# Miniprotein binders against Uroporphyrinogen decarboxylase 1, chloroplastic (HEME1): the designs that were tried, part 32

Target 1, 365 residues: Uroporphyrinogen decarboxylase 1, chloroplastic (HEME1), of Arabidopsis thaliana (Mouse-ear cress) (q93zb6)
Amino acid sequence: SSSSSDPLLVKAAKGQAISRPPAWMMRQAGRYMAVYQKLAKKHPSFRERSENTDLIVEISLQPWQAFRPDGVIIFSDILTPLPAFGVPFDIEEVKGPVIQSPIRTEEDMKRLHPIDFEKLQFVGDSLKILRREVGEHAAVLGFVGAPWTIATYIVEGGTTRTYTVIKNMCHTAPDVLRALLSHLTKAITEYVVYQVEHGAHCIQIFDSWGGQLTPEMWERWSKPYIEEIIHAVKKRCPDTPIVFYINGNGGLLERMKGTGADVIGLDWTVDMADGRRRLGSEVSVQGNVDPAYLFSPLPALTEEIERVVKCAGPKGHILNLGHGVLVGTPEEAVAHFFETARNLDYQTLFQNHVPAEKAEPELVV
Below, E stands for the ipSAE of ESMFold2; O stands for the ipSAE of OpenDDE; V2 stands for 0.75 times the mean of E and O plus 0.25 times the DockQ between their complexes.

## First folded at step 22 (miniprotein)

Design i4 (from j5 with M69L S77K R81Q; at its last look DockQ between E and O 0.90; V2 from the best seeds 0.00; counts 0 for: SAP 70.985 > 70)
Fold by OpenDDE base, look of step 22:
Structure i4 (fold): chain B 365 residues (1-365), chain A 82 residues (1-82)
Amino acid sequence: as target 1 above (365 residues)
Amino acid sequence: SDLTQRLEELLQRFWQLVEEIYRLMEEGVSPEEIQRLLDEIEKLFEELENIATQLGDPELAEDILQLFLYIMLLLQKLQSQL
């Protein structure tokens, strides 16, 4: 039974009737907030901020305190679980994430082990605290990287623009890559379940690099592993909505629907009404306001929010950006976005679409 | 610092390129203009990354990556109109 106590965001994800779309933002905690910048100056290491329970909770709650979003995502990284299954990484000041020992061979695969949650207690403890702090007023969101996205970092040894090594491995070492992806699928599945057991109401899967594949390559190298995660999670955590997001997903929507995700996150380049037509009524949508509108005059932001919400329709919509909050975004615009979202009412937004009852022709007797 | 000022200038140039791409979505675009925009974006992001490097700010590197992903997605949308 869908408990009447589900957060608004969970109800939306499940396609339940609600009064307004719930709202949250990708990268809603970040440098655009002055409170975050102050904390980041005090704690300059990203690893320190993302791997300390008190800092994770404080940062994750900064948007909650400032804007009262309907979703509070844990402050973390998609790479956070890597050390827990045998892939150490550093965040170098210059290069971002660096994996000093890429996995490219069967010999390299021997370094991988099952995920060790003793190394991830800060995530579990943070989720429990966040669940307590937000109470019934918001959904706590967990998240993970998709196997292909994580494998890209592991194989490339960090961030890449070309994906040359991993794309080559699809042809030159496909068995090694399949073994890696299968290992990651298991680890990520357990990590999703761990996040849910510790208080995540909803999980977002980020296939950030999946959009850089051709639709055929994505269907071969990303989709099966995402389907496996979603299926396994749905079996263990049937009441937890799964949001699936790819940046640059306009060509992938019909394929994304096949994953079994409850919610497909649209990027801002997708027309919301087109996305709804392509996905159909059985899948909820998330998004998809262009982050650039946060730099626009507040009336224009309001109009765009209302447009997106109207295009999405009165059910199964989570209002978000189509991309993360960009650097330099005004805090006032983010505040206005959440205020606008809270003031939306589906009855008001859709009332004018009652077809005029055809006046029955008065039978002139 | 001189680096911080240069970062602000480059971020302004980023938004100018975004505005240019949006304008070209309305006016129409040529393959040559797409290539020019690609070359300008590559150059801009090379310089942004070099500044992030010199500032020793990994979070700026992530912010720059997100800007790159944003503008490349925007450019891909523009290119789909060809």
Scores: ipSAE 0.743, ipTM 0.909, lowest interface PAE 0.7, mean pLDDT 92
Fold by ESMFold2, look of step 22:
Structure i4 (fold): chain B 365 residues (1-365), chain A 82 residues (1-82)
Amino acid sequence: as target 1 above (365 residues)
Amino acid sequence: SDLTQRLEELLQRFWQLVEEIYRLMEEGVSPEEIQRLLDEIEKLFEELENIATQLGDPELAEDILQLFLYIMLLLQKLQSQL
């Protein structure tokens, strides 16, 4: 159960009555901001920016200082914990993340070990500082990648568009792949708890590559491991909401609800009214403004924000994009998005005579 | 520089393709138009990836991946109208 002092975002995640949707954006800190570009020129190493406590905190607070979102997500990467359990990686200028020693065989599995938080002190320290800086006025968000998504990097050795090696491994070495996914499940569970213990109010699980599986394959190779993480985290951190997001999730929504997540993040291709109807009222939703609207005239952006909020209903909605912020997004549009969200009032938006606590979303059928 | 100017031109082409896909969602689409869009997206992202490689910027490469994921999902939504 939440306390009266919980941030607005946590209250929304738990489906509590509130007067407006909290708002934040996936990838809200980044290269679309001039202030980030200046910092990145001074500190050109991405590893330094993502692994130095002072830089992590400065970057994470850039959107807070500019836009006052209701959530402040730690500047980090889903691959950040990999060296802490035996999978070192490099950031190459040409290819991005590269795992020079992929795990594809039983022998390769011997390099794995239990997660070592001594290698992740910068994450915990950063979360504590962020909590002190903004926790009274915003939620601090941590995040992890789901086991399937992390396994794609570890097996493929980096980023790929095809996933050919791991998909073949499902057939040629299924026991090794299951062992890898099980190890990742344990490591990621501990990493979620670590982030909560060091200040995160809410955790988002990204299964970024889960949409590359058919629904039946996703049920086999991703869902059970996510479900295990959520079950274990709920036992150890019962007051911490979990948001679950997949890129390209329109065909998976009902299956995603089955993981036990508190909030289902919708991508922008899903009609919010349809998504709300399919998920029902017992789970909260996040999303799902199309990021292209940030390139539209500001009145059009306002109209779309209001449409999405009306479709999501007055309870259990965290306003967000249905995708991460895209490169080249105008900072003025991001500011307008957050200002629009702050000025929304559910009572006014739903015609004044239905109190937020007594109003349930009415789905269009 | 020429690379930075070319990158800006390619990002403009990206958004022109996005706008075209939205227009086709309203007007209706043929399998031939879907194939044309796929071909144009492939050419666009080959060139974007080459520029990210020449600039040696892994964050730019990640930004390009996010654009690719976006437009491919948009195209899949258009395809579902067939």
Scores: ipSAE 0.719, ipTM 0.899, lowest interface PAE 1.0, mean pLDDT 90
ESMFold2 (binder alone), look of step 22: mean pLDDT 90; pTM 0.884

Design i5 (from j5 with E62W S77K R81Q; at its last look DockQ between E and O 0.87; V2 from the best seeds 0.00; counts 0 for: SAP 73.689 > 70)
Fold by OpenDDE base, look of step 22:
Structure i5 (fold): chain B 365 residues (1-365), chain A 82 residues (1-82)
Amino acid sequence: as target 1 above (365 residues)
Amino acid sequence: SDLTQRLEELLQRFWQLVEEIYRLMEEGVSPEEIQRLLDEIEKLFEELENIATQLGDPELAWDILQLFMYIMLLLQKLQSQL
């Protein structure tokens, strides 16, 4: 397969030699953009925006039109596939995602079924359109939630700060929880493959709540299911890079490497050079500029971008934030981030690391 | 609206707490200061969630969750210096 036609982001994910890091942002489509706010006022339902092909495409392309990122992620949610495998949810005005019927028992598990892609046609159609619209100029990014993260929503019945119900189920109903996680692993695997078949160049797995586990709990309750997904996807889609991201991953990096992901997404609390040392050369890295730097003076943002890029080194780096774009982020700062990224050159950034050849003292004979 | 103004005030307070945490990363921190920050963050986010509720804005709830995840991760980093 001719590696020459891969988008810059895919080349970086594969650790190929390129001139600069590719750049994209988590939450690069969102409220910080005036065009998004205008669209959201016309279409106030998040589900309407995230489950309609035309709106998904329009929103996903807003950053593409404004900033020309090297990655265009589909506008969607990690919960989007839930209704397609038997878990209805609502986005309540008050609480965010609400799952009215949590799954906590073996009887509740009977509601789950194989993923129905007829219910997800808007995702597939959107990815095909996005692939056409960006052409060879960017990678189209798909994404999914990790089984543990999705199970947390399903078991808790929505967002949680304590994770009390699911953490208790690890002890009180471990077989039910394993059955749920196994079902989710299969559904998510098929959904990743579906996204790739419809035009995703790269897939990001979000284990957003995995960072709230102890390392031992994460290795037991999250990691095996992520490994299963990655292994199954790699077998079916060997040319598709997988990015794996956990918020709060500083204690998990070595464990994350074990998943078989091509790229580990670092959060902004991790030192990029430390992350590179811990992960080694065989794994690419993504990140990890602190989202707060988008509120800083543009020269300070430039300096931090250059610092992060230098710390990551000249190969296998996808420039990103360490977390999603925050509410109230200046659109101009996001523009500047992508402009800065496009103007980076690894030859220039690393020129001064020619070790001064120790001039051997000429033996004056 | 009064709710929008209160939201802006709470977002300003969020950034003040972020700046305080960054300062404490340089100056050093006590367990008591970590607990104070936790209590202030909890209170701030209870108020933010209540406002998001009253505004009927589910996407604001995600923005608030994102801010919560951000500041909690920052606080965990600070706590790791103890």
Scores: ipSAE 0.667, ipTM 0.886, lowest interface PAE 0.8, mean pLDDT 92
Fold by ESMFold2, look of step 22:
Structure i5 (fold): chain B 365 residues (1-365), chain A 82 residues (1-82)
Amino acid sequence: as target 1 above (365 residues)
Amino acid sequence: SDLTQRLEELLQRFWQLVEEIYRLMEEGVSPEEIQRLLDEIEKLFEELENIATQLGDPELAWDILQLFMYIMLLLQKLQSQL
């Protein structure tokens, strides 16, 4: 590890020289862990688990206590801020998240208001505690959903696989949809800054449903709003790296780079060597081990981790899965992933004494 | 229980489909094979979602959504080989 004041993950995000990649996992706290299942049985309401400071902190620290990842992401949900700007929601046993009063019309838009951080104090309090608890040993991560992804929930009224209502709105009520996305952009920008001010070292933007859009539709309905968020946040929080991840991003990588994010998260379907080539060396990458490898024999998992790290190169890489942890994942495999990452050494892996991502070949004539 | 055992069977079918998709990536694929896989995935996830509903478990429903996102992206990658 370096003697710098920044955590290893922040150094990697900024492309600084480090001796190994930092590692964390999307969905690293969750139902695959026995300790989480026991806590969730005692506290069966997801809203309570995600909105009570003590529970948030306990859950967020479960993977840290078990595996010592280099990043500790706050246990939260992309829907968590919605009530703070006028969109209440419930978590129903049968349907999951339900937004009883979707926003689909100009009249519905009147229910929106500027984000009210008094309703989100548990987020700020939790981030401050996490930063104190992990100290110098890990980065604390906050996160948000991108405007398009949040709008899909608000317009559809919950989770669906089709998202037919919002896709139809692109044609039948585009001005209402643009106004909704603009409101969300402002609210999400303030929520990112709030998380940074309360202790987050790094913020990840999830555009979970951005990959379902054609590239042209993504450029129209998602990218401009993400770009606005990143631009505003970088002005107000210039030292805070932003990671940007889309599920299904193989056809979007160069467009994602255009948002100005510091780190592009790759899904596992992208060949890391190809993704690095397409993105160049001026932006960092995150990912992208296939989560199915956590179900493989441990030596195969080791080999894949090493392959991904070699392909990403010795600078600007945050090791992660290319997807969130899947149900049924063995805890032993997750432990092995983090142990492998901690024991990597770029000098050994690249067979060089010093990190050097560029090697000029001898001229052959 | 019957629902829990059925859930385990369907999760095994999920992983069998994943393995089949990876095999077809190596062997090559036709549009007809893509359509067959789409149909099987839809049937699988309709049943998985029904089981999550009957169990009244919204966290399981979220886990199933994550599996759906995973396999659909994998299928999209296979489809791009056409």
Scores: ipSAE 0.693, ipTM 0.885, lowest interface PAE 1.1, mean pLDDT 90
ESMFold2 (binder alone), look of step 22: mean pLDDT 90; pTM 0.882

## First folded at step 23 (miniprotein)

Design o1 (at its last look DockQ between E and O 0.70; V2 from the best seeds 0.70)
Fold by OpenDDE base, look of step 23:
Structure o1 (fold): chain B 365 residues (1-365), chain A 85 residues (1-85)
Amino acid sequence: as target 1 above (365 residues)
Amino acid sequence: SDLTQRLEELLQRFWQLVEEIYRLMEEGVSPEEIQRLLDEIEKLFEELENIATQLGDPELAEDILQLFMYIMLLLQKLQSQLEKG
């Protein structure tokens, strides 16, 4: 495909010269939107909403219709592929995701099988429809959980705050854990390729729990499997940008660069200019506005967006939040974020840059 | 409902803790104040999860998890400032 027809987001990910940063938000479809709440009342099951093609497409397009982001991420869950490779889960009203039969032994590992895409047709069909609906006006985003993050849910049996079981398995059952992580790496690699073949322009890898590891543990138990995924995907889908995101990544940036990802997602606690210095010019960045600024007065939000964009520099930046949209976020603030992003111009932003040591705008919550 | 009202009160307390942490980033903080904030956050989120549990709302449980991840990252930033000062 000619590089001229790529969506603005894909051009930014590849470090190409463009007039402004593309923008999207993690959790841009969700309960903060009145249209989502109205749909969720009609379809109260999260599994129903995330596993039905028509509902996935409708929900994924709600931000597209309201805000016209440069990225439209599929409405899904990182756990969605689990039943397709032998790990059933439920979303209990009370506990969130529950894996009734955790995998902790070699005997438990026998339940795992290769990923079955007949069970994931709703994802493939949804991506094809989304690609048609947005056309050349936005990038369609797919996503996956990193092997360590997915393994945490599988081993713990659901959400955890302590990670006690999986951290203990690093010492007590390291061969079982390596076998699980290796199985997940293969399944996730095939699932990324499947999403690209069905219309994803870009893939984000979420290592949501990777930031809870020490840098040494992350290099041992998470990084090698992410590197394997990225290498395999790059070989099969060389034109697809890969975004790699960890929440709490300030200590991991140099290590994250080593994965071969095209874009490193920064959390909001990382200084954008420092992140750019540490990562260098060969890696693009995503982020990293603090989600709390969406509760601030709109002028303060504008100033913070401009600050972040200036700190990132005129190439290889995807404007985003440093974390997902928080519950209770005003729709008007999200609208203003995307409007501000569309009105940015790099020539204007960098010609008027007298390096004023402008103080960081104070967050008004 | 009484549960919905209690949820709103707890969410308001969350934002008050966020504001307190941002203020402490400017004014400075002690290790003892960080420990107090940790204890308050743990207690707040125990109550929030209990409310989400009683309401039977899995999306609320995910929204609460996102709030937890946010404020813990904020507190880690504050702690890192203390260690550099």
Scores: ipSAE 0.706, ipTM 0.893, lowest interface PAE 0.8, mean pLDDT 92
Fold by ESMFold2, look of step 23:
Structure o1 (fold): chain B 365 residues (1-365), chain A 85 residues (1-85)
Amino acid sequence: as target 1 above (365 residues)
Amino acid sequence: SDLTQRLEELLQRFWQLVEEIYRLMEEGVSPEEIQRLLDEIEKLFEELENIATQLGDPELAEDILQLFMYIMLLLQKLQSQLEKG
């Protein structure tokens, strides 16, 4: 079986029998690490850190070197591809990403063009290096933002807590918004395939702002575009699992399953046992330890990790937080999370309910 | 240093609010308590964003956004508990 050569994370994503859950963390490289802070002081431009191949690789490998996660996600940003299809952005010292020329009208749409991978060579080069560096010890993860989430930045002109412009645009200019979302769907699909072809084992789609929509609005303005991406990617990259995550997804789980994703990421407010029941056994899950537990005593963190893993069951689970790592998280807690995950054994935890794939001799044909 | 000390103080208040929301999930919550929490969160994050502005640190601003997303989701879960009774 070709699945026997896949990284543990890929096997879990595909629902194959394994002996322990793979683990990685959303935002596992970042400011909570002293080595990152030191590098960021020497290279203070976030844009340089996220667009220079050598820096991307160094940063992506910092959590690998410290914690040995089962997944190594490329250090990047969901906005990174925007200049490649006609949406330049700046990183302002105070406000972070700013899109000086938002797209809100049919005329604005004329600035868009097909994605130009010459502007994204640093992504492809970084993925190839990460693939070689981690070998068969970890999956290399690529990622994209979902069309709705990317559109919020493009329409709002940057980061906002209110989303007033795009929410109004749903009513005042729906055809322009649909055209924007359709363009993004095409660009993001090509960008997913690009990442797979350059070394990614698995792709996560982040719909970071999807949880701010009612379920009905999400099905109108986000789901169809995600579904199109996943459908196209599965045709072109049939061996590559897709993980799908929404911040605030408790009311959306069954709808998220309808996109065709291989893995549904649960936020930490969803009880894992309930989430597994609602999703059924035919999709895999990711998550969903509350990041606040990383601030707890280590024995409490161990107990919560074990509780989550028991609730998720011995098949089709990628252990993760239900949110990105929060500022101020102790490095010792992150190390403990990954050490706990590596030392789990489904057979012991479930009293022999673990599938026997690795316990049986492989038949030769 | 004053800004750094204020940031640490506000992060402590953030975690105190998180703890209070978890406590109210166990004990029950009123609509007045939800509105009070909303008001406190908005005031807290206005000040946190002001500090990120004064420090000129876009990654701190992103960290603050992540904290906001976390606590708002927690508050929404608390609010849904009120609507069910």
Scores: ipSAE 0.704, ipTM 0.885, lowest interface PAE 1.1, mean pLDDT 89
ESMFold2 (binder alone), look of step 23: mean pLDDT 86; pTM 0.825

Design o2 (from i1 with L11F; at its last read DockQ between E and O 0.92; V2 from the best seeds 0.81)
Fold by OpenDDE base, last read:
Structure o2 (fold): chain B 365 residues (1-365), chain A 82 residues (1-82)
Amino acid sequence: as target 1 above (365 residues)
Amino acid sequence: SDLTQRLEELFQRFWQLVEEIYRLMEEGVSPEEIQRLLDEIEKLFEELENIATQLGDPELAEDILQLFMYIMLLLQKLQSQL
C-alpha cells in the first residue's frame, strides 16, 4: 500500500501509527543560520534568492544539511505567485513587499488573469530537485497564503498593522472583495496542485492575517474560500495532507476544523491538550512549542518539547513551533530541538499512561 | 555602527517586555498595565522599523514583523486573563 513509503511527516498528518512525532519549523531557513547570512550577503536581493532555482534549493536544504528535519519546506514567499496572475510587487528595502497598484475597484480587478505557471517554473523545478535531494528521509513541504491573507497585501498595497482598507472594503465594496477572494481562491488552488505535481508531499496554507479578524468576520471572509481550496485540492490530490495554520488561532480552532484540513497548526498561545480536546481525534495537530524556548537553557527546551509532545498524544502530531523561528535564535538550540525530536519515542513517553487493560475477569467456567 | 548597536539594545528591550508579560501572566495584570505595555511595544516597534528603514534591510523588516506578531499574540493572551 502507498502508505508504507510515505515520509514520517505524511504519516503523522494522516494520523497513522508512528514511533515519534515528525519535526520541522516554520522559518527554519533564515537569518538565524550563519550559512544563510553568508549566502544572503553574496546574493543581496530577496527576489533573486526566492526566484532562482539554485538559490531556492540551496537555501531550502541549509536546514536539511544542518539539522535533518522531517519536513523541508521550499524557500519562497506567499506573494511569489502574485506576478503570475497579474499583481506585480516589489520588495523595497524600507517597506518590505510593496504592491504599487493595489486592487480596490472593479476596474482594478481587470488586471487579474489566470495563473501563468511559465512565470513559476523556478518553484516547480525547485520542488522537483528538493524531492530528489531529500528522498524518502523527509517530506517536501509546499505552501501558499490563504485568499484573505493575500487579498490583504493586494488591497493594502503591502504590509499593514491596521488592515483598515480591507476591513473597510468588507462594508464599502463587498462585491469587489468577494470577486478578488474568488479569483485568488482559483489561482491558489491551481498553485497548490502545481506544487503537489512538482513534488510537494504536504501543503501548508497560511492565513497569517486571518487571526486579526473576529470569529464572525473570519467565518464570512476567510473560511469559505479556504474550504473551497481544500475541497478542490482534496479532490485532485487526495493523498496530499493539507496543514492549515493561522497566527492567533485560539478563538478559531473549531471553525478551522470545519475547513477539511488534515492538520490544524496551533500557535504557541494555545494549550496543546486543550487544542486536542477542542479539535478531537479526527484531525491532526501541528506545533506548538513557544519559539522563546529556543533562547532558554537546553534542558528547559527539552522539557517543553516533551511536555508538548505528551499533551498532543501518540498520534496525529507534527512537532513544530507555534510561530516561526525568531531573529537571533541560536543555531545550537534549533539543532537541539531536532535532535530531541529524533530521540523521542512514544512507547517511552506514554508507557506509564497505558491504562492497565482491565483484566477481563476470566469467566471460570 | 551606531544603528547596529541601537538595534541590539532594542532587541534586548523586546525580550525584557516578553519576560514582563510572562511575569504578569503569573502575578495578574491590570488594564492600565496592559495599556502601558501596548504603548511601550508601539514605541519599540516604531524605532525598530525606523532603524530597518535606515539600514535598507527588507529581511530585517520581516524579522521585526515576526517579533511584532509574537509579542502582540503574547499580549492578547495576557489580555484574556482580565
Scores: ipSAE 0.773, ipTM 0.921, lowest interface PAE 0.6, mean pLDDT 92
Fold by ESMFold2, last read:
Structure o2 (fold): chain B 365 residues (1-365), chain A 82 residues (1-82)
Amino acid sequence: as target 1 above (365 residues)
Amino acid sequence: SDLTQRLEELFQRFWQLVEEIYRLMEEGVSPEEIQRLLDEIEKLFEELENIATQLGDPELAEDILQLFMYIMLLLQKLQSQL
C-alpha cells in the first residue's frame, strides 16, 4: 500500500527494498545544539517552546537544517496531551513536570474527559507545516507515550526514579489503575490518529518506563494497552508505520513484537545481530548505536555505524541511536553520523552475491 | 558560575565512570566492584540533582535523568556478566 512517493523512512519501516537505511536520532533537537540553547535563552519557558506553533516548527527544523536527517520528529513532550483530557500539569523550575492533582482513586478519575483537540491545535498546525517544509525529503514523525508511562506521571505527580506509588497501586487499587490505563489508551489512540491526519508519516510509541517492569508485569500492565492502540491505529490509518521503543528492552523484544508494531526500536545494550535474529524478518528494527560513540573519534563512529547496519541487514532497518542524544554530544559527531548514513550503499556493503541484473537509479524529474 | 563549573566537573566524572564500566566489561568484574560503582553513581546523581535544583532548570534535570538511565542500563549490562 506504500506509494512511490513515500519517504525513505516509511519504506524502511514497511520492509521495502531500499538502497540505504534512513537515519534520524531520538532527541535530535535539543540542548546539545548551540542554536537550540540560543533560542531557549530567548524563550526560557519549555511550555512556550513546546506549545507555540512557530517555536515548535523552528526547533523541529533545527536538526533538519543542520544535518538533513531522514526523519523530522515534532518537538513536543509525552505530557503535552494531558491537559486536553483533564490532567493539567506545570513545569516547575525545581521539580520539572508536576501534576498537582494526581489520579489515584475512583473519585480522582472523575476529572478525566475525552480528549479535546481544541487544546492541541498547535500540534496539528506544526505537523502540517513540517510536512510542507520537508516535502518528500524526510518523513515527519509524531509520537506518544505509552499508557503505562503516562500513568506513571499521572499517579506519581511528576518525575521519579522509584515509581513506588504506581507499583503499590498495582496491588492496592488495581481496578482504578486499569480504568486509568483504559482511559489513556482511548485518549492516546485518538491523539495518534490526530497526528497522522495532520501530517505525521510515522508514529513512535515511547514506553520510557516499561523497562522498569518485570516481563510478566509488563505483559499485564502495559502490553494490552499498547496492543489496543496499535490495533485501532492500524485499522484507521493503515498506511502509517508504528515504531515501538522501550528503554531497557533486552528482555522484552519478543513480547514487544507481539504488540503488532511495525518497527521495534532496540536499545544500545542489545547486540543488533542478536536482536535481528530474535525478532525475525517479519518486523523492522530501529537503532541502535551506543550514544557514547558520538564522543569517540570519528573513524570509530563510522566503523560502529557500519557494524550496526551490517548486523541489521539490508531490509527493515531505521538507523538511530539506542538511546536519546545525550547532553554534551558534539554537533560535529552528529553531523558525521548523518553524513555516514547518507553515504551508505547496501549493494556495496552486502556484495557477496551480485544480482544477475543490477538495479539502476531511475531519473526523476 | 560556581555551580556551572561544578556541573562540568560532575559531567566529567560521569564519563570517567562510563569508561571504567567499559573497561571492567573487558577485564571482568566482581560483585564488590558492582556495588562500589552503584554507590558512586548514586552519590554522583544526588549531587547532579542538587545542582539542577539550585539552578532551577527543568531541562537540565531531564538531561540528568537521561544520563542516569544510560549509566544504570550500562551497569546492569556489566552485572549480567557475573
Scores: ipSAE 0.772, ipTM 0.918, lowest interface PAE 0.9, mean pLDDT 90
ESMFold2, look of step 23: ipSAE 0.730; ipTM 0.902
ESMFold2 (binder alone), look of step 23: mean pLDDT 90; pTM 0.882
OpenDDE base, look of step 23: ipSAE 0.699; ipTM 0.896
ESMFold2, fold request of step 24: ipSAE 0.735, 0.738, 0.721; ipTM 0.907, 0.907, 0.903
ESMFold2 (binder alone), fold request of step 24: mean pLDDT 91, 90, 90; pTM 0.888, 0.884, 0.884
OpenDDE base, fold request of step 24: ipSAE 0.714, 0.752, 0.750; ipTM 0.903, 0.915, 0.913
ESMFold2, last read: ipSAE 0.743, 0.758; ipTM 0.910, 0.915
ESMFold2 (binder alone), last read: mean pLDDT 90, 90, 90; pTM 0.885, 0.884, 0.887
OpenDDE base, last read: ipSAE 0.760, 0.743; ipTM 0.917, 0.912

